# VH-VL binders against q5slc1: the designs that were tried, part 15

Target 1, 112 residues: q5slc1
Amino acid sequence: MGALRGRWAEEEALRFLLGKGYRLLWRNRRTPFGEVDLFMEKDGVYVVVEVKQRASARFGAPLEAITPGKVRRLLQSARFLLGRDDLPVRLEAVLVHGTPKDFRLEHLVLEL
Short names: E, the ipSAE of ESMFold2; O, the ipSAE of OpenDDE; V2, 0.75 times the mean of E and O plus 0.25 times the DockQ between their complexes.

## First folded at step 4 (VH-VL; framework fv_cixutumumab)

Design g56 (at its last look DockQ between E and O 0.04; V2 from the best seeds 0.00; counts 0 for: pae E 16.2 > 2, grease 20.1 > 18.9, placed apart)
Fold by ESMFold2-Fast, scan of step 4:
Structure g56 (fold): chain C 112 residues (1-112), chain A 119 residues (1-119), chain B 108 residues (1-108)
Amino acid sequence: as target 1 above (112 residues)
Amino acid sequence: EVQLVQSGAEVKKPGSSVKVSCKASGGTFSEYAISWVRQAPGQGLEWMGGIIPYFGTANYAQKFQGRVTITADKSTSTAYMELSSLRSEDTAVYYCARDFTYEYYMDVWGKGTTVTVSS
Amino acid sequence: SSELTQDPAVSVALGQTVRITCQGDSLESYYATWYQQKPGQAPILVIYGKDNRPSGIPDRFSGSSSGNTASLTITGAQAEDEADYYCNSYDSSGYHVVFGGGTKLTVL
């Protein structure tokens, strides 16, 4: 699904998080449970970040929701990448609203 | 690597319809959109519409709405553009292009299909 | 069309720098995309996003954007750069693709 998501939005989300002291470990990793946009670390905690572009694509593509099922799959992806399930993991999202030259970011904690 | 192969030239009468095909090879067809762009002799590029196979959504430029239908067959990785009620002004080269709609650009273009409308 | 405006023609001396300009309201929101077209050929993507070049496009091509204006710059123009150049963006709805009228570049 990478081709149906904007790389510009993910670059902006990454820049934002790096500015907040997050460290990048992996990006765009595919797992049996789906793709992880950004896998990061902050204050000793692993963080899986889902990046969502909220701008309308050409041809009226629908806005995609972050469902409980998607949140569970993100957690499973994190455990798969770490190779263990006893480490603290946080699930977060960065929503990118607007267009490449005129956007705002919304940073959220995701819950199951 | 993706290549787009278009169907051959057509000569049509006014009032008829033409259906041009665009077959993609390489890559994952459903992960991108296909746009159709035409160019009349000596004129500029004109976007007609496009389709995102993954969402099953198509959209058309206002000028062509009601006359153009864009479809995609995921099983054959082929997009189609059908233009009805042909006029001599529809004589043009018709291109398909791979469209990364969330990135706002088209990177791979077909070679074009010449459609001539004459009596 | 009136949504994206380009001058119809421009010329540049071999080895010199030329700047092709595109203007439209949508360019305040989107980076212009630039396509090169030679006679009898399909368009080729040369610049997209803020200033990105696809693989295979020479580094003499660059893009810039300010307000409602976008520019394609060719530094050290070569004979093979003679072509039509089209800028690309969106209509006011953001859903439909719009092309500029094209600029014919002549390399003298």
Scores: ipSAE 0.562, ipTM 0.858, lowest interface PAE 1.3, mean pLDDT 89
Fold by ESMFold2, look of step 5:
Structure g56 (fold): chain C 112 residues (1-112), chain A 119 residues (1-119), chain B 108 residues (1-108)
Amino acid sequence: as target 1 above (112 residues)
Amino acid sequence: EVQLVQSGAEVKKPGSSVKVSCKASGGTFSEYAISWVRQAPGQGLEWMGGIIPYFGTANYAQKFQGRVTITADKSTSTAYMELSSLRSEDTAVYYCARDFTYEYYMDVWGKGTTVTVSS
Amino acid sequence: SSELTQDPAVSVALGQTVRITCQGDSLESYYATWYQQKPGQAPILVIYGKDNRPSGIPDRFSGSSSGNTASLTITGAQAEDEADYYCNSYDSSGYHVVFGGGTKLTVL
């Protein structure tokens, strides 16, 4: 059951994005540049989605920013998965706060 | 310890093409981008395009789209830049540079290849 | 726009501090990289990422960014710092690389 732990947040993020009209291409893909949680498409734009399970809003902890270096590696992973570097790519995050029984989602566009 | 060795100077006529080579030694050639940057006499640096040999596909600056072709041969650790339909304004020093894909910077430069386009 | 704009020239008195700026819309999303070029030589990398110096670059060189502006600061400028300085980044799409026009630094 260890392989199932932590996947609940990713499943909820995926359901959320599918409900917003995103199309899933790949998930949990490793590249020479790092791991991509969700690789998706919306309206002709390819989207790399990082899923983070974050502390509950009840704790008030500041949201950890994804570093500029991580952002760049996610972009390179997208180029690797596409096999080309001339297509529009957007980077996004879904922050999943809480537990499987009581959670909320926050959806952000990441600065490139 | 990475070195980039470029091919020698070229003199070309307008309308012809030129192909410049860039041979890398040290490091893992396929895992880094090789960029091509030119500098006309008395002018600034101008990025032309680059290739990540692992991908095998190139990325071109909009200005050069359609005139430049960038390729890589992983077996010889050599990148190539070919510029077609040469004009006198293409007279420049052409540099190759190693560009880390993760941080997008050029930390190793070749010494440059002078291309002169004259009638 | 994806263009990067630099002042064409700046001067600094020996031992003083100078800031070389680079402006462009893409710098809201991407860090600038800075190169030094002395006459007759290939460029060398001076600053990358937010404020990282490669080995061999003196501590008097630093980088910063805010909004659409990136800056290269040289504290205590020395005669050997006289050179052309170029900023470099990606365009707003993240696919194309662009250089600023360059800044000639004169140390007086």
Scores: ipSAE 0.000, ipTM 0.533, lowest interface PAE 16.2, mean pLDDT 82
Fold by OpenDDE, look of step 5:
Structure g56 (fold): chain C 112 residues (1-112), chain A 119 residues (1-119), chain B 108 residues (1-108)
Amino acid sequence: as target 1 above (112 residues)
Amino acid sequence: EVQLVQSGAEVKKPGSSVKVSCKASGGTFSEYAISWVRQAPGQGLEWMGGIIPYFGTANYAQKFQGRVTITADKSTSTAYMELSSLRSEDTAVYYCARDFTYEYYMDVWGKGTTVTVSS
Amino acid sequence: SSELTQDPAVSVALGQTVRITCQGDSLESYYATWYQQKPGQAPILVIYGKDNRPSGIPDRFSGSSSGNTASLTITGAQAEDEADYYCNSYDSSGYHVVFGGGTKLTVL
C-alpha cells in the first residue's frame, strides 16, 4: 500500500518529527503484518508513526480510519521489527492536510 | 520493469463504442492508478480519467462524463477504457499510463492505441 | 475546473538554456509534472514534484515553481531535447488532471 501513499506527505511528517527530537529507525518497512510508515524513537520510547493524508487524491481514493485491526497490525509490526514484545510501543499519527505546496500537519498520539 | 501493453488499433463508425485495454506487467498492478490520456492528431494531451484498481474507484474528466467508462481487472492486471457514442473528434491516440496519484505523476506509458472514427 | 497554459513554441540555441513555463491557478497548490514527447512516441516523464528527476533523465532538466507558475529548465540544450513539452497537474478541485497545451521546443 506504500506506493499509493504520497511520499511527499511522509517526507513532511518525517521532517516534522525529526524537528521535535524523534529519531528515525525505519521508514516504509515491510513486515509480515503490514508496512510501517515510520518507526521512530522518542525519549527512549519506540514509536510507530502512521502518516495519513487527509485530502482525497484523484480517482476518489478514500482514506480509512485507524481501525482497531490496523492498530493491532502496527503493534505486531513494531514487535516484529524490535524482535521482542516486552517493550512499550507508542502509536502516533501525523495527518497531512492539504496539498504538497500548501499543507498543515496534525500530530496525534494514540493510546494503545 | 513495469510495462503497459495496449490493445491494437481500432477503426470505428460514428455512434459506436471502443474498448481499449492496457495490461500491466513487471510490477504490482494494485499499488498505482492507471490514467487514460488521449491525443488527437496534431493536438495536445488530454486526460480522460483514471482508476485505482486496488479500490476500484475511477474519476473522469468532465468532458467525458457519461461517455467513458474505465475499469480494471486485478486478476489480469488489465485496465480498460471504453468510450461510447464515438464521433470523428474522438479520433486520437489513446494512452494508458501508470499514475502515482498521490505523487501526481505518470511515469510509465503505453505505446498508445490509435482509434480512428470515420463514416 | 482550472487550466494550464503554455507558450505554443519556444526555441533555444544548442548548448544554451531555455525555460518553459506553465501557468495556472491550481499551481498555487500543486506542483507541475513535466512530460517530453517526440513525434510518434508516448510522453516521457522528465520532472515531477518540487524538482524531482526520474532515473534516466539528464540532469540538465530541472523544475521550479513560483506562485501560479511552474517552469521546466533545460540547462545546456542538446539536439535530442527538441520535442513537445507538456505540463500537468491537478485542477483546482484536486480531482481532475489537466495538461497544458504543450510547448514545442526547437533546438537551433
Scores: ipSAE 0.356, ipTM 0.826, lowest interface PAE 1.4, mean pLDDT 91
ESMFold2 (binder alone), look of step 5: mean pLDDT 90; pTM 0.932

Design g57
Fold by ESMFold2-Fast, scan of step 4:
Structure g57 (fold): chain C 112 residues (1-112), chain A 119 residues (1-119), chain B 108 residues (1-108)
Amino acid sequence: as target 1 above (112 residues)
Amino acid sequence: EVQLVQSGAEVKKPGSSVKVSCKASGGTFSEYAISWVRQAPGQGLEWMGGIIPYFGTANYAQKFQGRVTITADKSTSTAYMELSSLRSEDTAVYYCARDFTYEYYMDVWGKGTTVTVSS
Amino acid sequence: SSELTQDPAVSVALGQTVRITCQGDSLESYYATWYQQKPGQAPILVIYGKDNRPSGIPDRFSGSSSGNTASLTITGAQAEDEADYYCNSRDTEGYHVVFGGGTKLTVL
């Protein structure tokens, strides 16, 4: 019931992925290695999805890279949540550009 | 280990453009950003802008916006910085650097490319 | 403001401790990163994320921050530490990178 900070972007990312046949397993899970925004499954592969929000230029949010360190932490988080390290895991990002009323999505597969 | 190899020195006339290249080897090119930083003779470091090849997005310092273009070619692991409408005050060493923008630091730097703008 | 200020020069006696400071509004929100530059050479990362040291950087280098001020401390300065030191951070929005003006360290 608290503040919905950035959750509209995550909700739109989730809606988009569900429309693509992804299955939601967990949302907003904290691990020792960081927080996982969306943990999903698609065609027998587990998918960790990082959601990033960028506001319009007038209220512009910082431009951020997804670094090798972040990629490794996401993979470690997936292994922690699964309790195993032998299952297929893919890392993906959904970038949400704009505002709740006027946005674009970019869907990316992250390199390991 | 990751290395950044820059193109050679350039001498340009006022009003022309220069395009400096920065080729990365080792590591995964798409996993980090590349920033461009210049240094005029005897002066400090000045950030010009950077690119995140994974997202295809470039970000520029206000001072250089409209005059600098930063691009990346993932197939050759090469970033480019093009500066147009050159002036004498653009005489500087231009560095590229691997930029962990998510974590706010630059850990590997190219050796620098000297650009001299003279008539 | 997106500007960072450093003193232009500082001196330290061999084996003594020196502190180089960086001040700016963005340091309330983002840690400073520190670089060492010797004549004719590219900068080298010395400290990032407040007080993280890259592999190969001597443990005599440390970082600290308080409010809008960040500091690089060299404990037991050596002759090879003579160099220019630059801080950098993000602007207050986190959108652009900004550098301090640099501090020339002379080891006496």
Scores: ipSAE 0.005, ipTM 0.557, lowest interface PAE 13.5, mean pLDDT 82

Design g58 (at its last look DockQ between E and O 0.70; V2 from the best seeds 0.00; counts 0 for: pae E 3.5 > 2, grease 20 > 18.9)
Fold by ESMFold2, look of step 5:
Structure g58 (fold): chain C 112 residues (1-112), chain A 119 residues (1-119), chain B 108 residues (1-108)
Amino acid sequence: as target 1 above (112 residues)
Amino acid sequence: EVQLVQSGAEVKKPGSSVKVSCKASGGTFSEYAISWVRQAPGQGLEWMGGIIPYFGTANYAQKFQGRVTITADKSTSTAYMELSSLRSEDTAVYYCARDFTYEYYMDVWGKGTTVTVSS
Amino acid sequence: SSELTQDPAVSVALGQTVRITCQGDSLESYYATWYQQKPGQAPILVIYGKDNRPSGIPDRFSGSSSGNTASLTITGAQAEDEADYYCNSRDSYGYHVVFGGGTKLTVL
């Protein structure tokens, strides 16, 4: 998991979302369907946030795209963590571009 | 806790090759990169290259392009560095290190493998 | 092709504060990472990222950066801090790992 993105990028994504009024519930939680980077809440809605680092490869291939299959696994993970499937859940991504001292964020809503 | 255990000291003749191993224990081997850093007697640290075992992709410093090959065997959690066409100036201690390449640091280092190249 | 430049030697009186500097164009974009190396031993990570200390590193060690310059500061230097210190970062393209030439710290 550490091979795919930097902890610095995840911390910046978290800081950004906290500044937008999101509340953190869990982070880096493993489920049978994968790992959830950030599990948050905003305005009564649970939010699963995937953090991706957009950078050129230095040792290997570029980061994986967020596919429809990944989106479904994120939703399954949210329901697993909540223990129920009747609560509103939103899926989001934060794309981190650039370097640790010169970066920008792109905040997206993911749709199944 | 991750530990990196390196192969023993080597004495080599000019023109030959050396292959140093670095076995990781603890943690998931594919979760980070393994970097190779050497240090000639009385000199500073010099990065040679590294590999991310998950991708199998190696990256080499320009100085060593064409002479160094870095590989990994995930089934044994072992990385290898092979340096060919050895010269006297390749006499050094060769370190492997766990490299969190997207965090830009190496936190666990092997104890080093001394390679002596002499006629 | 980008390099990191360190002064080759710095001295500090026991108990005093010392700053070891590292300069390079890539430090505009990347934090410097700092390693301590004592004779006959492998390097040890002392500072990474913005100003993070790994577990076991005394709080007298701190890092800072501004522009193309990064600094390792040791507040209240101890005899055991006598060592070589290397800064480390990426080249200006972000592709290769580069080390500074090292700074020998002498504690008087």
Scores: ipSAE 0.249, ipTM 0.776, lowest interface PAE 3.5, mean pLDDT 87
Fold by OpenDDE, look of step 5:
Structure g58 (fold): chain C 112 residues (1-112), chain A 119 residues (1-119), chain B 108 residues (1-108)
Amino acid sequence: as target 1 above (112 residues)
Amino acid sequence: EVQLVQSGAEVKKPGSSVKVSCKASGGTFSEYAISWVRQAPGQGLEWMGGIIPYFGTANYAQKFQGRVTITADKSTSTAYMELSSLRSEDTAVYYCARDFTYEYYMDVWGKGTTVTVSS
Amino acid sequence: SSELTQDPAVSVALGQTVRITCQGDSLESYYATWYQQKPGQAPILVIYGKDNRPSGIPDRFSGSSSGNTASLTITGAQAEDEADYYCNSRDSYGYHVVFGGGTKLTVL
């Protein structure tokens, strides 16, 4: 896990997705292409989940978008973890808004 | 293991400025924040401000806004705190600390830098 | 910014349990972080989050929260636990770090 994200946020995101029927395969998995926050499976489809924390206590950190480059790296990471590149991978994001004791989650499915 | 090594004690005149350094060793300097906390003799801890070297963004306590400047040099893994217009009330031990700002704790502290302001 | 308040001093008999409490509006949104400081030393993180102890911190230290309060509990106080304890949080907007005034714990 990156130090620029709260573990609590990741845990809440994971709990949220588990509650929706997602199955966890890996978390905070380092690959040659970057780190995958959550690598999961839903309804037979592999899902890379990016967890983003917003509106938390930070020193004026700018919001980072999921850039095309980031998308590529995440897909490459997924393929690396799978050991194959012929399976579809879905990219999703969970935005954690707020504080550890008062937060909301936003689940985004990214179009590829 | 991460360690924070601070610069040595300073003796300053009122109206002058002091710049304290905090060098981090171990870990990844760009992945956490550095907070500056001071403690006047016999008093409590007082947060001054902090910086996330990765972003280069700093926040300051209202009390010190405009008088304190916090910077970071990623190439040397060193954070700096400069306090200007020093007054006797600024006499204190100044600490830097590794601040996991997204998890809201400071787990590694420097040993502190004593700054004495006297005429 | 927000304010955190804690009793300036408390005492506990050796081997007994003591609770140090911190109060502030920000604690409705944030968990308190607790630091131990002994004379001439830098603060040491002892509790963070819901009830997390860093490595090296004895399990006699625990954290709890209720409403706008947070508490550090030492179950079975030892002589070496005599120190100042500071609670810490963020302001209501999460932009600033806030410390309590500190609690001097005396072990009798």
Scores: ipSAE 0.635, ipTM 0.892, lowest interface PAE 0.8, mean pLDDT 92
Fold by ESMFold2-Fast, scan of step 4:
Structure g58 (fold): chain C 112 residues (1-112), chain A 119 residues (1-119), chain B 108 residues (1-108)
Amino acid sequence: as target 1 above (112 residues)
Amino acid sequence: EVQLVQSGAEVKKPGSSVKVSCKASGGTFSEYAISWVRQAPGQGLEWMGGIIPYFGTANYAQKFQGRVTITADKSTSTAYMELSSLRSEDTAVYYCARDFTYEYYMDVWGKGTTVTVSS
Amino acid sequence: SSELTQDPAVSVALGQTVRITCQGDSLESYYATWYQQKPGQAPILVIYGKDNRPSGIPDRFSGSSSGNTASLTITGAQAEDEADYYCNSRDSYGYHVVFGGGTKLTVL
């Protein structure tokens, strides 16, 4: 819904992850610590996925980095959504480079 | 849902300036951008520029560079478009629209503000 | 000038299919967005992305793209579809917004 949101990029990231055997649990969930783009599960591990569009936006909107602070907030969001802190959680990112008709994906594991 | 309410019609003299407002209600103002688009009588749509309140960034079409200024006040959820050195050719309906800069479309439009430039 | 080219006018008979086209270099990379405008009214969004319709837009409206060309198709045109249609995309420099010249659709 926001200026920082690439809905098409998120849809392509989701399609890619589903093809890798990930299962979607929640999408676009708001928490006190921020918004979670994709909340997924793979092989018994909960995965929070941050999707970042690396394509140019209108009006010269900047490309945002994924900082250590953002990574910590994603973990806090996962714990909030699960209501527990004893379950395995992995933080990942999908970077979508290019344009809606010509793009490539980069899939990363994020470190705390 | 978001609604955009624009200021009323203006009649201006050549060489003056006009400042049109666009007040958003509903949603989070800083989560989207505002584009300004004009349409001269019987003519097509022409993009003038836009602003992303969250980043404080504005960008303008080359034709209007140096003559148009687009600003936003996040506390009142209002965007403004000021056009200076008015000429008769600036007579048009001026629209604001909610713009999703990373998704490349505008979904909600104001009803338009008619600006007439005449002596 | 517009960097997106549309024919200025097209006609269709009631109940028939019409295709409105838009051509430009940016369409090789981005999907066109389509707006409908009736006299005295603000434009309304009818198609965005690959082929998405906002709520309230009839399913007779669809979008398609191939190379540097995008099309808006109205299947089973109705009298209320008579309007001007504008395509929209980015400019050649990648950060500005550009509209096509508009196509006036007459429903016979």
Scores: ipSAE 0.587, ipTM 0.863, lowest interface PAE 1.4, mean pLDDT 89
ESMFold2 (binder alone), look of step 5: mean pLDDT 90; pTM 0.930

Design g59
Fold by ESMFold2-Fast, scan of step 4:
Structure g59 (fold): chain C 112 residues (1-112), chain A 119 residues (1-119), chain B 108 residues (1-108)
Amino acid sequence: as target 1 above (112 residues)
Amino acid sequence: EVQLVQSGAEVKKPGSSVKVSCKASGGTFSEYAISWVRQAPGQGLEWMGGIIPYFGTANYAQKFQGRVTITADKSTSTAYMELSSLRSEDTAVYYCARDFTYEYYMDVWGKGTTVTVSS
Amino acid sequence: SSELTQDPAVSVALGQTVRITCQGDSLESYYATWYQQKPGQAPILVIYGKDNRPSGIPDRFSGSSSGNTASLTITGAQAEDEADYYCNSRDSSGWHVVFGGGTKLTVL
C-alpha cells in the first residue's frame, strides 16, 4: 500500500540486516504479485524481506498479519524479479515493534 | 504530484450542518490518509480527524466525536468532512491534508475552505 | 494544548540562529513534525522524522529531539522565515494527531 507502509520501520530493518551481512539489491520494487520491501542477498541466497510495522499508526491503521497467501505472493515476486525459478530464494520478515525512538526488531524466516 | 482541491466557502446558520469536500488529483488516492485540520480566526491549528480510504478507517479528536463524520469515495478520489450542529465558534478555515499515517506527517495541504456560521 | 506546549512568541535578528521548542510526553516516543504558516496561507511541512526536510525546504531548517522536548532550529534566519511555527505529534494511543499552540517568529 505504498505510503501506508512504515518507511522509518523499513529503514531500521534495512540497517539491521546490513549489520548482519545482508547485501541490498533492490528496495520497494513493484511486481504483478505485489510490492517487495527489500530484495537482498546473503551467503549466495536471494532473500525477499517483508517489513511489518507493529508500532501504532495514526487513525488506528490496522496491523496486518503475514498470511500464507502473502508468503506465496512474495515468492512469486522474487521469481519475477530474478526472471527465473531455479535460484535459491529465502523469504524473511522483520517485525518492528514499538515507536521510532524506542523499538525492537523480530527477524523471522517465513515458511514456504 | 498530488494536489488537494477543496470545495468553496460556505455561510451556514447555527444548528445546520456543513459538508466540505477534498478532491485528490495525481498519485494513488488509496496509498495515503487524509486529515482534516481547522483554524479559527487568530487561533492555532486544531486536528479534527482523519481517514484511511484504503481501509475505510476513520478516527476523530475527542472534542469533535459525535459531531464530525469523515468519509471517502475512492471512485472519485474525494474525502469529505461533515460537521453537524454548527455553532458560531465553528467559524474557521477547514483544511484537508495528505497524511502518511505510518510516518506521522502531512505534506500536501488543500488551500482551505472558509466556513462562516452566523444567523 | 495540554499535550504539546510551545512558547507563544520568539524573535531573532536577521542572520542569527533561533530555536523553537515543543514539549510533551509523546515526544519521548515520537519525533515532532514542524509546519510553517504565513498569514492567509495553508501550513507547509518543514521538518519530519528524526531530521528530514522535504524537497524545497532550505537547509537552514533542522530538527532535534531530547527527552520530551523537540526543537526546530533556523540557522541564519531570513526575513521570509517570519511566520507561525507549529509542532505536531500524536497522543499516547498513536491514533490521534496533536498540534502545539504555535510559536510566532519575528525576524528583527
Scores: ipSAE 0.409, ipTM 0.825, lowest interface PAE 2.3, mean pLDDT 88

Design g6
Fold by ESMFold2-Fast, scan of step 4:
Structure g6 (fold): chain C 112 residues (1-112), chain A 119 residues (1-119), chain B 108 residues (1-108)
Amino acid sequence: as target 1 above (112 residues)
Amino acid sequence: EVQLVQSGAEVKKPGSSVKVSCKASGGTFSEYVISWVRQAPGQGLEWMGGIIPYFGTANYAQKFQGRVTITADKSTSTAYMELSSLRSEDTAVYYCARDFTYEYYMDVWGKGTTVTVSS
Amino acid sequence: SSELTQDPAVSVALGQTVRITCQGDSLESYYATWYQQKPGQAPILVIYGKDNRPSGIPDRFSGSSSGNTASLTITGAQAEDEADYYCNSRDSSGYHVVFGGGTKLTVL
């Protein structure tokens, strides 16, 4: 059931980024290095966006940290999807706190 | 609704070049890949390459590397595929298709341009 | 040889279920996308991203994958489903797109 829970958070993250001038290229794309939630473009830079939801204890685990290993896998996924590794890529996350009717977003750039 | 409009049929001699155009209308052009796919008479589909117009970034199938050039003009929402050193086996219908940044989800296709290579 | 393999032809009786398969090592890592092509026409996208349908594609079409095999299933085949079906995906390098050889579906 967690897949159904996470879907609304991804939609809200997408709406938020579109409102900031991001353009959507892909959603939920599978690669050998993992799944990419949102692949976007802003100001000539490709952006891989990881969406994380903080759920209550009743409906899920605490928010998992985005580790250096995950950051490297997201970069590998971006290079794989683009078919080359010389293009500018930025890794970002949108953290969604709360429920569909009462939530807040936190937007951050991921670093190694 | 997005449409891709391709240039008309071409008849070419061996050794010449052909340049086919693909004009997008009714939707976003720059943010998608425009892919080129050909189909020889009675044969299957063959991917030649694609371009992301916003970045000018092109990617080519290994078989066509050195013979194909894919370009885009963002101001006219038009992509081009030029194939050089034409041979009889290049006789085919050439399609352009909108693709999600090399995802190979080609959701909108042009009607095709017939290129015949004959002596 | 092509990296994605399809049987050249299959037949199905009207109203019955048919499964068209696409096989290749890259399918362990990438979803297959499926296209329908009728004579004299450009291909039409039928299934993408494992089992998503574009608007206008009937729900009798579905996709599935297991290991190095992807399948397009038509449940309750109709006469208008008679066509060539192509799968595509990425090649072994992951940098290029490849198509299967196509499957001609005859609806009896």
Scores: ipSAE 0.006, ipTM 0.573, lowest interface PAE 12.8, mean pLDDT 81

Design g60
Fold by ESMFold2-Fast, scan of step 4:
Structure g60 (fold): chain C 112 residues (1-112), chain A 119 residues (1-119), chain B 108 residues (1-108)
Amino acid sequence: as target 1 above (112 residues)
Amino acid sequence: EVQLVQSGAEVKKPGSSVKVSCKASGGTFSEYAISWVRQAPGQGLEWMGGIIPYFGTANYAQKFQGRVTITADKSTSTAYMELSSLRSEDTAVYYCARDFTYEYYMDVWGKGTTVTVSS
Amino acid sequence: SSELTQDPAVSVALGQTVRITCQGDSLESYYATWYQQKPGQAPILVIYGKDNRPSGIPDRFSGSSSGNTASLTITGAQAEDEADYYCNSRDSSGDHVVFGGGTKLTVL
């Protein structure tokens, strides 16, 4: 978190999802399995949203992939936060491409 | 709360190199970048470069490319800026700053290290 | 050539409003950040993002942007606001930090 993520990008992702009818439950929650950027609900399904800023290679920083391991850790984080494992959970990502005044969003479902 | 503590003043001869340190306390060192900014007497702020310790990657302003090296030691939460081939016009105060790279601002600054290049 | 341009000096009467401007092509894409620097001291962040103030910065400081121009406004200037003000942004690649030349504010 911090330097490796933009809070502006997360704010824009949140505004976008709220506009699509998602409801925010938690933001920036740390768990033993990692951090959850946005924990949302939509149509009775809990949604863990990973927000990624896809900018140029700032200070040579590589683009960080959302790996199968990351997907599993996000699911474990969701179950930890909910305190149960019988509720429907979906993993999604919002990719924020560009800069604070000139960006586009890509919204996708993560594969399990 | 994050504090950046810089090494003390240096007096160097033309043609030598100087290495300034910046030790971070508080917070998680790998969660932010460190930028180096200098200011010659009576002049403005000039960005030299920065490093993201988490990735071990550094980037430099074109003017300093090839003459500046920025490194970080995650085990001691310390960033370093080394400037080679010193000239009198390198006389300046050198600052390190915590840089939230993906948020585009620097919020915590070291007090500065004065480097004087004199024969 | 500077990517960000600031006027070198500006004056304001005590209690009046002053606007310090920063101009550059990258400001079409990035919000300017603003720093205050007093003699012998390190810079202090005063505005970042659209119009955010760090804790401890008085609410008389505000930021705005339009096209390739960003502005720092001080409403009801105080004597303690006398300082140099620097804008910063990124170059067009987003990889390099660029500072404006600085504006010396005199409070009359």
Scores: ipSAE 0.510, ipTM 0.854, lowest interface PAE 2.0, mean pLDDT 89

